# Designs tried in a protein design chat: VH-VL binders against q9vjs7. Part 18

Target 1, 121 residues: q9vjs7
Amino acid sequence: LRYSQGTGDENCETLKSEIHLIKEEFDELGRMQRTCNADVIVNKCEGLCNSQVQPSVITPTGFLKECYCCRESFLKEKVITLTHCYDPDGTRLTSPEMGSMDIRLREPTECKCFKCGDFTR
Below, E stands for the ipSAE of ESMFold2; O stands for the ipSAE of OpenDDE; V2 stands for 0.75 times the mean of E and O plus 0.25 times the DockQ between their complexes.

## First folded at step 4 (VH-VL)

Design y3 (framework fv_vorsetuzumab)
Fold by ESMFold2-Fast, scan of step 4:
Structure y3 (fold): chain C 121 residues (1-121), chain A 125 residues (1-125), chain B 111 residues (1-111)
Amino acid sequence: as target 1 above (121 residues)
Amino acid sequence: QVQLVQSGAEVKKPGASVKVSCKASGYTFTSYAMNWVRQAPGQGLKWMGWINTNTGNPTYADAFKGRVTMTRDTSISTAYMELSRLRSDDTAVYYCARETYYDYVWGSYEDFDYWGQGTTVTVSS
Amino acid sequence: DIVMTQSPDSLAVSLGERATINCRASQSVLYSNKNYMHWYQQKPGQPPKLLIYWASTRESGVPDRFSGSGSGTDFTLTISSLQAEDVAVYYCQQYYSTPLTFGQGTKVEIK
C-alpha cells in the first residue's frame, strides 16, 4: 500500500514533525496584548534527491551538473488554534476571546525533487 | 517584550575577521529563524543568509559563501555572524532579523517582524 | 537572482495626499496563490520595520492608510493620506527564492 507523497527512486517524502509555535499580538499602538503558543503536528519534506551529470558543450568542465532538493510541490493552508495564551505579565488567559488564537499555517501536502533554489515551475 | 540586542561597533583592518552577536529575549529562541542583512552607507539592504535556530543549519547568499559563517548558542539565546577576509566594501551596518519559520521546506519567508538595532562595522587601513 | 527594481528613486508628496511606490520583480514571485514579497519602512538611524507581507497583508499595528497591491511581477505600495511620520525610505523584498533580494529603496519626503 502506497500513496503518492513519495517521488519514486529518490527518497523524498512528506513526514510529520512536532513544532512549538509562538505568536505575539500587538494593538494599534504597538503594545503587546498577548503571547500565544502551542505544540502542533505539521508536515515537512525530508529526503534525498539524485544529482545528475551529463555531457555539455556549453560548460567549461564539459559536463552539466544538476542538483535536486526535496521540497514542497504543493502547500496547503490550515488554521490552527494556539491554546496557551498569556498576558504581558505572564498570566494565563482563559476567556473565550483572549484564551486562544487562530493562525494560518502553511505545510506541504506533496513533496518532490526540484532543482535546488528554484521556484520557477 | 521581544528584543534583539546586537554587539557594539567594530573597526577592523582589511583581511581581518569580525564576529557580530545578536542576543534574543522575550520569546522562545528556537521557534524563530534568524536572518542577517547588511546596509552599506547610503545604500540599500542586502540579505546575507539565515540560520535555523533549532537545528543550527545555515543558508548563505552566494555573494558571501566562503566568507560568512552563521552559528547560534541556544543556552544563551544568541545568534552569531562571522565575516572573514574583510574588504573596505564590507563597511556597513549589519542587522539581525527574526523570522517566523513554520514553513518546513524553506523556512517561513513570511516576515522579518523584529530587527536588532544594527552593528556598524568599519573596515579601514 | 531575482532583481527587485523600485520606482521612483524619490518622491515628494504634499501632506494628506496619496503617495504611490512601484516595485517590479525580474521574474514572478507568485506561488500557490501567494505573492512572496514584503514592504519595509526605514527611518533615519533606525532598522527597517515590516509594513506589509504577502504583497497586501498589513503587519499588526500598521495604520490602514498603508496598502499593498499587485501580483506576479508588478507591485504597488500606497499611502492614501501621507502623514509627517511617514517620511522614510521604503523597500520591497522578494522571499520567493534565495538569495532574498531587496529593491534599492524609494525615499518619500513632504513637498
Scores: ipSAE 0.011, ipTM 0.512, lowest interface PAE 9.2, mean pLDDT 79

## First folded at step 5 (VH-VL; framework fv_tezepelumab)

Design c1 (at its last look DockQ between E and O 0.02; V2 from the best seeds 0.00; counts 0 for: pae O 10.6 > 2, placed apart)
Fold by ESMFold2, look of step 5:
Structure c1 (fold): chain C 121 residues (1-121), chain A 125 residues (1-125), chain B 108 residues (1-108)
Amino acid sequence: as target 1 above (121 residues)
Amino acid sequence: QMQLVESGGGVVQPGRSLRLSCAASGFKFSKYGMHWVRQAPGKGLEWVAVIWYDGSEKHYADSVKGRFTITRDNSKNTLNLQMNSLRAEDTAVYYCARETYYHYVWGTYEDFDYWGQGTMVTVSS
Amino acid sequence: SYVLTQPPSVSVAPGQTARITCGGNNIGDKYVHWYQQKPGQAPVLVVYYDSDRPSWIPERFSGSNSGNTATLTISRGEAGDEADYYCQVWDSSSDHYVFGGGTKLTVL
């Protein structure tokens, strides 16, 4: 296996991605009040990270696998306005209160390779 | 008319297994990340596990990792929790709870906006 | 892993403002969500992302978060506000969801 670092030599980067978001809003009784959607641009981490396998007497298999995953190193808040809102009957809502919905996402601003399991177990 | 209905609770001895189920209706189940949250009698809330909307990621609290398995069947709108090697400290009401961000970006870090009424699990010696 | 600390109880007189704190190391760098739970009921979301509220939650409920402390504020407290209140965060370092221990609010 080739040696790899979890810190920056891999093909792991922050990329813009277009995704379709949908958010349903419910009341406290679980009745849907509206559904809002949009196609939005957000950051994502994308790329490959290499793993390393080494001998180990501690693991059941006799090997220690050091998996590396492309993940965020820093997050930022991004406010996204969903402008296509509909009532439960599918009628478009256009009032200022109900015609849009702000959602808050945390998206990566920097990505790098981390050992798997430190942040995702 | 959203519903989350937990079932499969009961009384079992330590070391035994139970399987909890959560039946979802009235919303597009396959678009939401799903959680189990438990509450021991007279105690606070404890997060147990999460599964992404598509089942691609699962995470567990340290107290249950290796013993509990969260799964989902999006074709049947069901969430499951397989609980093995049960202990007295697993005695709790188990809630099914919903979280979502559609389309994979951070799909499991939003608030819990809808909860079932829970199912009681009692592990008694 | 990450720990949230809440006072076990808070008491206020009717019509007065209740403040429920949620302590955590650098909690101001996280989003805090708040749940109300009445006896025998499932929790319900009252505040999310530090300071936002669902449209059916009265504006008397508000939240703030900075430094090591998040606070749920309930102005003009009513008997109907008596409940247990939980704070919750997502911890990106562990991918765990963490609840505080809960605070029992009593309205005299």
Scores: ipSAE 0.011, ipTM 0.617, lowest interface PAE 9.2, mean pLDDT 81
Fold by OpenDDE, look of step 5:
Structure c1 (fold): chain C 121 residues (1-121), chain A 125 residues (1-125), chain B 108 residues (1-108)
Amino acid sequence: as target 1 above (121 residues)
Amino acid sequence: QMQLVESGGGVVQPGRSLRLSCAASGFKFSKYGMHWVRQAPGKGLEWVAVIWYDGSEKHYADSVKGRFTITRDNSKNTLNLQMNSLRAEDTAVYYCARETYYHYVWGTYEDFDYWGQGTMVTVSS
Amino acid sequence: SYVLTQPPSVSVAPGQTARITCGGNNIGDKYVHWYQQKPGQAPVLVVYYDSDRPSWIPERFSGSNSGNTATLTISRGEAGDEADYYCQVWDSSSDHYVFGGGTKLTVL
């Protein structure tokens, strides 16, 4: 994948952010069994990338457009434990089995300016 | 240049208390979570405690929970570790370490990018 | 408690590639960080987030992590690489930061 080497104007960065995750669990009959949540730290990509438009004799429009977007260059799947679980009545669950829930999410580990429209990993 | 300097180490008897300090410079201290990590002589690294950038949250290793207290003064760029009820197994070089900073700092980080030189704590009869 | 297992020592000839492993239950689901510690010095971060590297760390240092094993790879080993290396993770179950036992790398 093509990405910009960066200039003084680029600031695509891997940032950490705190998010609130909520997950509902249902039984085999489709009834809500419990709801779990937690505040967690996750990575995100944020920033500006340089894009260029230049005259070109090889394109039909007469211009060569290179647009770049800030996005992940590497992703990591991470298991997160939601530590606040509640039954449908709103009662907190404290048992080892029901008091927490593991979920998987993917987050960026590195961010770069890639050509827009291209996919990374 | 970023710098962490530990102080307060020394020799103490079991059951006594000791207060360690870490002076930070060269970076905006208030934006970073800070840790204490210790290393017994000839042994590996052991995490001790963490404190959030604003002091809003603290966590401790089970081995020191209830005995050690981590604090910080962001106005003075200082990290502290109050160690009470010291035991022989607390003997170690104590390092202060900064959480890895990538651009914005929220909550708990998993790694440490800068370390102090350490201060030696010896607990012996 | 979560446990990380490292070999106590690894030896490599100059110019050869050293590989230091860090074992842990489903460690591939965690971010692994690596620290280098030379005698009488504080640890230095050499690899973070499994495979990322600080800009001041040579490209010879790389990391990988999958399944139950993370690996620090040091290509073109040189005498200056002799040190203790520690892997580290954060365990969400206990809210603990966990270090491996450390591996002494010898370049001979």
Scores: ipSAE 0.006, ipTM 0.607, lowest interface PAE 10.6, mean pLDDT 85
ESMFold2 (binder alone), look of step 5: mean pLDDT 92; pTM 0.945

## First folded at step 7 (VH-VL; framework fv_tezepelumab)

Design k1 (at its last look DockQ between E and O 0.08; V2 from the best seeds 0.00; counts 0 for: pae O 8.1 > 2, placed apart)
Fold by OpenDDE, look of step 7:
Structure k1 (fold): chain C 121 residues (1-121), chain A 125 residues (1-125), chain B 108 residues (1-108)
Amino acid sequence: as target 1 above (121 residues)
Amino acid sequence: QMQLVESGGGVVQPGRSLRLSCAASGFTFSKYGMHWVRQAPGKGLEWVAVISYDGSNKHYADSVKGRFTITRDNSKNTLNLQMNSLRAEDTAVYYCARETYYHYVWGTEYDFDYWGQGTMVTVSS
Amino acid sequence: SYVLTQPPSVSVAPGQTARITCGGNNIGDKYVHWYQQKPGQAPVLVVYYDSDRPSWIPERFSGSNSGNTATLTISRGEAGDEADYYCQVWDSSSDHYVFGGGTKLTVL
């Protein structure tokens, strides 16, 4: 018997998601200098993929197992500005230099069903 | 220090077989996916094959599917490429390359951060 | 199959900025990696994830990617920068690793 893989991509989608980001910044001595945060909208992968287990006479286990998960096929990095910054004492920082923080974030730009796990890492 | 050293290249006739090897050192070999990439004389880079960190998964370029087999021995820190039914168009410098290793929660990217110096394969009658 | 298009050659005067383009359909949605290859040598990763740079690569090397074009920028070009440069992506449709045709950079 030949086994044909099904991806089941129909239920795997790129969706918008609002998340709260928090980033701490430390000085060269390892002491916390400030904490910045913001609510941002990012992409996520969400959905169901088709997994199959079939009997097989050609495998040692007696089965062909194909497990698929919804995950990113491509990612893109974007810069996000955290607009609420506070010192260690909880006081909001308002200066142009300390009142905001740019961070880099990677998000999915495309989602599809892949074999569960990562085969290269 | 990171090092990849290819070997096994040579001159063969069409239809013959050749086995390439890549010796890795300076890093935990078993944690990284490994690739073969080739370059014909005076031409560009062409991806050939990939093998997962544990050898459980393999993938090949269409141009070599059914003819080439990628394997690895993590106990010996070696990557191999068995090349069967060689053709003239397989003539190239063959590089082994390490896939980058990043622990991201969101997924995996695919690139090559370290390359060997390559071994030359010449297929000619 | 996914295709990456590079100009075959780019020339710049010493001290000037070189820009090498890599064209691909919606390449801006992909991560682009760049490799430098000098004559008789193996490729070296110079830019990854569009714009990140290994610590041992000079800051003169930078990358950008948007729309249908990725660009490798080499500021203050030096004679030592003469090499072939390749862009590379991973194509999810074919599960192939795709290289551009390469660009020969000449510093005049």
Scores: ipSAE 0.012, ipTM 0.612, lowest interface PAE 8.1, mean pLDDT 86
Fold by ESMFold2, look of step 7:
Structure k1 (fold): chain C 121 residues (1-121), chain A 125 residues (1-125), chain B 108 residues (1-108)
Amino acid sequence: as target 1 above (121 residues)
Amino acid sequence: QMQLVESGGGVVQPGRSLRLSCAASGFTFSKYGMHWVRQAPGKGLEWVAVISYDGSNKHYADSVKGRFTITRDNSKNTLNLQMNSLRAEDTAVYYCARETYYHYVWGTEYDFDYWGQGTMVTVSS
Amino acid sequence: SYVLTQPPSVSVAPGQTARITCGGNNIGDKYVHWYQQKPGQAPVLVVYYDSDRPSWIPERFSGSNSGNTATLTISRGEAGDEADYYCQVWDSSSDHYVFGGGTKLTVL
């Protein structure tokens, strides 16, 4: 009587990832002014999502498969300060104005399974 | 000195094809996502397409999907736009534009911090 | 799809403050970027992430974003500020980038 159902969303989670952030800054004439970097821990979504299979009269096989992808359901702004700044010659910059650079990014704080293509790039 | 130089524009009849190129220099091209943005004469800016830093992801505006193909060659520091089945409404200046962050940033809301000077495409019968 | 609405024009007297609005449904939940375009030139980024500026853009340019409206503010308006201004966001549902229709700023 009942249709078979696959298992739910069991392996989609927010995991920490270590990354090396680099940002080059150029002036209005396209000349490099500095490059800044840092190693940081950020969140990412990782994991498996079960595909859904349901009866369908539209498809030749009589079934419809919908693929699900592990993606962000909630993002939080995180400010990263890049404290290793260098001029074009590779000299370390230490002034308050040029010795650090703030980068804004959003990182996931909650991850869920979504139909592929709905909330992904 | 950072440069983005578009080429390949011209006058073409509807239904024909053009291939635009954008030559990049003065920055680490292979670490940045790249975009095409167009502007019809006397009109506003319209986003056309994006390609990720390694070419693994591409997205298109609905107005060009299925007709345009964005590609990149990181060994030659070039971004390309293959434009097939051109229509009169594709008439515009086409700019290539760079995303602000390196590919290692997990943000999804990019601005375009550097633009080329554009190449003109005219589609008329 | 997601739509950004800008007034087609804004006028200010020299030395006065211009405010250019960008309307969108829940735009306050997005990051808004602003571009200046002078005739015959490519756009130039002037404000990003709602309120940040590239280091070489004058502090007279500032931005805010809350609710359904983002605003570019240009204090002490100068003739050199005359240009078209565009707001831009990324739309997560389509992974598309959306521009407003543009605002022509005139400084009397």
Scores: ipSAE 0.013, ipTM 0.658, lowest interface PAE 8.0, mean pLDDT 82
ESMFold2 (binder alone), look of step 7: mean pLDDT 92; pTM 0.946

Design k2 (at its last look DockQ between E and O 0.05; V2 from the best seeds 0.00; counts 0 for: pae O 8.5 > 2, placed apart)
Fold by ESMFold2, look of step 7:
Structure k2 (fold): chain C 121 residues (1-121), chain A 126 residues (1-126), chain B 108 residues (1-108)
Amino acid sequence: as target 1 above (121 residues)
Amino acid sequence: QMQLVESGGGVVQPGRSLRLSCAASGFTFSKYGMHWVRQAPGKGLEWVAVISYDGSNKHYADSVKGRFTITRDNSKNTLNLQMNSLRAEDTAVYYCARETYYHYGSWTVEYDFDYWGQGTMVTVSS
Amino acid sequence: SYVLTQPPSVSVAPGQTARITCGGNNIGDKYVHWYQQKPGQAPVLVVYYDSDRPSWIPERFSGSNSGNTATLTISRGEAGDEADYYCQVWDSSSDHYVFGGGTKLTVL
């Protein structure tokens, strides 16, 4: 019985990706107050992970399948400043309070193969 | 002015079906993931389902999986919830809610719900 | 299966600071969002990503998140703050969205 494991020739890695972020801000009445945007570079996990199939007498199918997914092993907080803010009429906003907007996200700093559905930080 | 308006609620017997609709206006609907969230009378909020901005991904709470189907029509700016095999415990106000727009490849963005409709009441009783 | 735990109620005197907690296993590894729901109304977002506010929410609303506890803090509490408050996270392992059970804030 010959088979391969969920390791060996995997290429799961952290790669940079450019994204365009837009956030629309509304007041409690649902009126648009501003739209802010920026282009940013963020990390993402990308790549292939090997799955393992082996004979088993324990399972009803006669095989044991372990799937692995390329996922983050470490996340870091990243503050992104959206520097292009506009009022509802499309006029650029430049005041300290309305001319930019900070948003936060968590992005991967390291990616590894994990069992699918097993996410740990 | 941004609006989310739910409709299609009513009183139905157990085992029957209803279809809820949420009409969106005042924002670019096709850029947002959308959710259904419900609240039984006198109880807290319970997440029901999500659909991605382009409709390609859907997830459901375990309590409704296999019975409810979330869909969207970006050409009509509508979000829908088909509710089959209704049970008494499905009695609630149903809200549609939108995510903040963030799109990443294999990396999932954690979402808040920045705007909610006023809800539509579903009562399942005999 | 991820669970968020909130106290059922919190009471504060007018002008005093209220703290509403949201407990969860390793909740400090997640972004926490907070919603206010006044009687007969839809929920509204008051704090997101642990500690950020929509620009129209007063600065007296603030949030923090560390370890196993996130906290919504409302300084100088006033009658207009009486509402139910819910915390919420996204759980990446199940791709589910989870709410706390809610906390009724009473300003006495």
Scores: ipSAE 0.128, ipTM 0.706, lowest interface PAE 6.2, mean pLDDT 83
Fold by OpenDDE, look of step 7:
Structure k2 (fold): chain C 121 residues (1-121), chain A 126 residues (1-126), chain B 108 residues (1-108)
Amino acid sequence: as target 1 above (121 residues)
Amino acid sequence: QMQLVESGGGVVQPGRSLRLSCAASGFTFSKYGMHWVRQAPGKGLEWVAVISYDGSNKHYADSVKGRFTITRDNSKNTLNLQMNSLRAEDTAVYYCARETYYHYGSWTVEYDFDYWGQGTMVTVSS
Amino acid sequence: SYVLTQPPSVSVAPGQTARITCGGNNIGDKYVHWYQQKPGQAPVLVVYYDSDRPSWIPERFSGSNSGNTATLTISRGEAGDEADYYCQVWDSSSDHYVFGGGTKLTVL
């Protein structure tokens, strides 16, 4: 049997995405101190990858299954500043200390097609 | 209730092999990445290996690359660590640990080791 | 390889705030996890988002990081907090998970 395999990576790419992030901060007693948010641009992976199922005489199931997904090949950690903060009553906080909040997230720097299994979500 | 139970530890001579197993229960095992972490007597924690939820991806610490193999059987809720060419420095309590994550908006924040087994002791000595 | 550096020991009086540091290059840009380990026991993850914090993890435990230093803060220290504490990060360059050397916290 002959099978044609396509290029799995041609449709998977790193794109910019605007997202809205919200984070709540609590004190030591579990009381909400503030809620911060911002619209930020981050990287994402998006695209299509080729998956295939083919007969196989060497597998117990009789098939070779290869599922591929568009995912990150490299990640970087990024600090994002949430610039709109509010107290529990909804009043905007404007002090340098309370008016903004830094959060950390991981974003893709490169994307390609991988087998769909992943340990880094 | 969440539970991880390691087994297979023992005393072996250098150069020998040993296979550890971790039995998982209380959660959908196939949805989580799993890790092995070890701790030498009186020492700190050392990451050993990780395997993705479906076993398609694996990574190892440099110290064990080429010697250790991490595998899993999702049908049996088991994580395994095949240890070959064992060295004295491999002597440690070996823990299996579950990798977890938190959804924050459209993003996922990692909490790498939220559940741990009680460990199994491996001693490599002549 | 990425390296995390912790002081070997920290002491705190009961009721006082304990701070355990973890040094690493640009660790302020990383997610830092903290584990508590008591003698003869497995490590326990002690820093969570508040919404995901298990009931058995006190709210007294919190983590922060900036620049090259991460800090575990344990407010209102209790005798039961005496343990070894480890920081941990993921290194994207090597795809390794890295632990600090651990810090012994003593509550005097």
Scores: ipSAE 0.013, ipTM 0.602, lowest interface PAE 8.5, mean pLDDT 85
ESMFold2 (binder alone), look of step 7: mean pLDDT 92; pTM 0.944

Design k3 (at its last look DockQ between E and O 0.25; V2 from the best seeds 0.00; counts 0 for: pae E 8.4 > 2)
Fold by OpenDDE, look of step 7:
Structure k3 (fold): chain C 121 residues (1-121), chain A 126 residues (1-126), chain B 108 residues (1-108)
Amino acid sequence: as target 1 above (121 residues)
Amino acid sequence: QMQLVESGGGVVQPGRSLRLSCAASGFTFSKYGMHWVRQAPGKGLEWVAVISYDGSNKHYADSVKGRFTITRDNSKNTLNLQMNSLRAEDTAVYYCARETYYHYGDWEVYEDFDYWGQGTMVTVSS
Amino acid sequence: SYVLTQPPSVSVAPGQTARITCGGNNIGDKYVHWYQQKPGQAPVLVVYYDSDRPSWIPERFSGSNSGNTATLTISRGEAGDEADYYCQVWDSSSDHYVFGGGTKLTVL
């Protein structure tokens, strides 16, 4: 059998992306207080990673399966201000206190191919 | 008013199955990732499973992989946990918890749990 | 697997400042979240993303995170603050959510 084993990294890179960010805020009683949103530019990881399946005599299944995904290797904190806030009735909030919301997010600074997580679809 | 109400707990023998349910209300259920977290008597919190807002992604703790299945029905605002092949060590209060909502278009942020149910007790004993 | 380490217990006198630590390898590179759990109750989020706080949580609660240690600080400790406190992170490598072992806070 011939198998081409490439590097795990193929085309995984950090890119800029414009996203629409939304956050709902609730009070201590679980009542929705407001919903805030904004369009922001953030980093994302995007690209292709090499996965492989090959026969193996040492595994119960008879195969070695290595799946790789483009993911973040390093993150940085970013504070984003959501500038469009609305009450539960859909009315825009304009007060200094309620008209905007600061949120903290992490965005990738570096991306690389990692083994894909064990998840069920 | 936001509520998470767990049900389905009880006493079962090892090897048996149990299905837990969490009824959500007071928020747009379909926007949020949901989790199961458990706590053995007198012990700490242990994450069990997560399901994305649309049910397309599921992750499990190693301790329950292959035995537990997390599902959701957004039309009914319900979160479920099918527990098979139960073990004594699965004895715990099981909480459903909502993940904080950050929406990046098609992306979600998986970090913290902002609201919790009151839990349902599962006891596995012979 | 990523591991978070907390002291099993912390004691403070009323009015004093309590500090609960959460240790983890390069935990400063992760967001740390904290939960309060009182006896017979479900956990309550008290600090998220290292230092942010829900609006209904008193300002006495604060968080910090750097290096290998995250810290929950509770200033002006009250009897009502007696509870178990858990730190939590998300591990991107495994897509697991990890809790610390919990710390019992006693206000003497």
Scores: ipSAE 0.036, ipTM 0.699, lowest interface PAE 3.0, mean pLDDT 87
Fold by ESMFold2, look of step 7:
Structure k3 (fold): chain C 121 residues (1-121), chain A 126 residues (1-126), chain B 108 residues (1-108)
Amino acid sequence: as target 1 above (121 residues)
Amino acid sequence: QMQLVESGGGVVQPGRSLRLSCAASGFTFSKYGMHWVRQAPGKGLEWVAVISYDGSNKHYADSVKGRFTITRDNSKNTLNLQMNSLRAEDTAVYYCARETYYHYGDWEVYEDFDYWGQGTMVTVSS
Amino acid sequence: SYVLTQPPSVSVAPGQTARITCGGNNIGDKYVHWYQQKPGQAPVLVVYYDSDRPSWIPERFSGSNSGNTATLTISRGEAGDEADYYCQVWDSSSDHYVFGGGTKLTVL
């Protein structure tokens, strides 16, 4: 059996979004050593995907619905430098070794409509 | 001060069940994925299970799949591990461990474990 | 399933450099995290994402990862470094977390 793919109202796209990142660093005893943060712009997937309906003899309704979701087709690593670091008392840390922290984030490079349910987490 | 405190360990016979609990404090528990990692006496670390921050996704090591269930109660800041059909090879210290980053929007980082509890001992003896 | 291999033990004299390896197929395509575990204690993260350190971990701890081998290097080894060391990765194809078998570091 053949069926047509969704068309028309789809608008799945890669958009920029501003997020506030916070990283807390704790020692082996659970004592906070510093907290670092930054506002960063990252990619996100946003938009609508058309669902598909096709004939089926297997389902009670006689039709099979194929859901499509706007999701990433590729992720890339983005290294973010958090430049606002504070000690446990809330005092800003400015030394080269303590005044910043790099973290790694995976962000979408390209977003497309995919069949729903094929992804985890 | 962040704390993770495991409880519920003990000595049980093979084939029986046991439920472990991990009480979390000093951080926003509902923002973090959580893990169980075990260590048999004199042996190395073995990852057991993970649960996402909202409980919607779970993964298990093949050695425990179908027998163990990871759950969480974000209103009580509690992580749980239900262990059914226990075997001698399940004998270990069980640690709860926190993922490194907040879950924010669709971005998750859960590759490393930045804080561990002190563990609870489970002994399965015939 | 993905497998990590570590030597069972490494021995070093005080003041010397210890190198602990973690072998895996194409491990250089993954991020490697390292944990220190002293007897009777919970593991502690000492290196993450191949080469990053928590702020309290001294600079003499370092990491590298390329090809099929990741390495934890501890320069100027001291008695306080005696512990078991574990490498760990996340395997995206299975969503499993994998530890190496552990390496006991002895400082004589």
Scores: ipSAE 0.012, ipTM 0.654, lowest interface PAE 8.4, mean pLDDT 82
ESMFold2 (binder alone), look of step 7: mean pLDDT 92; pTM 0.937

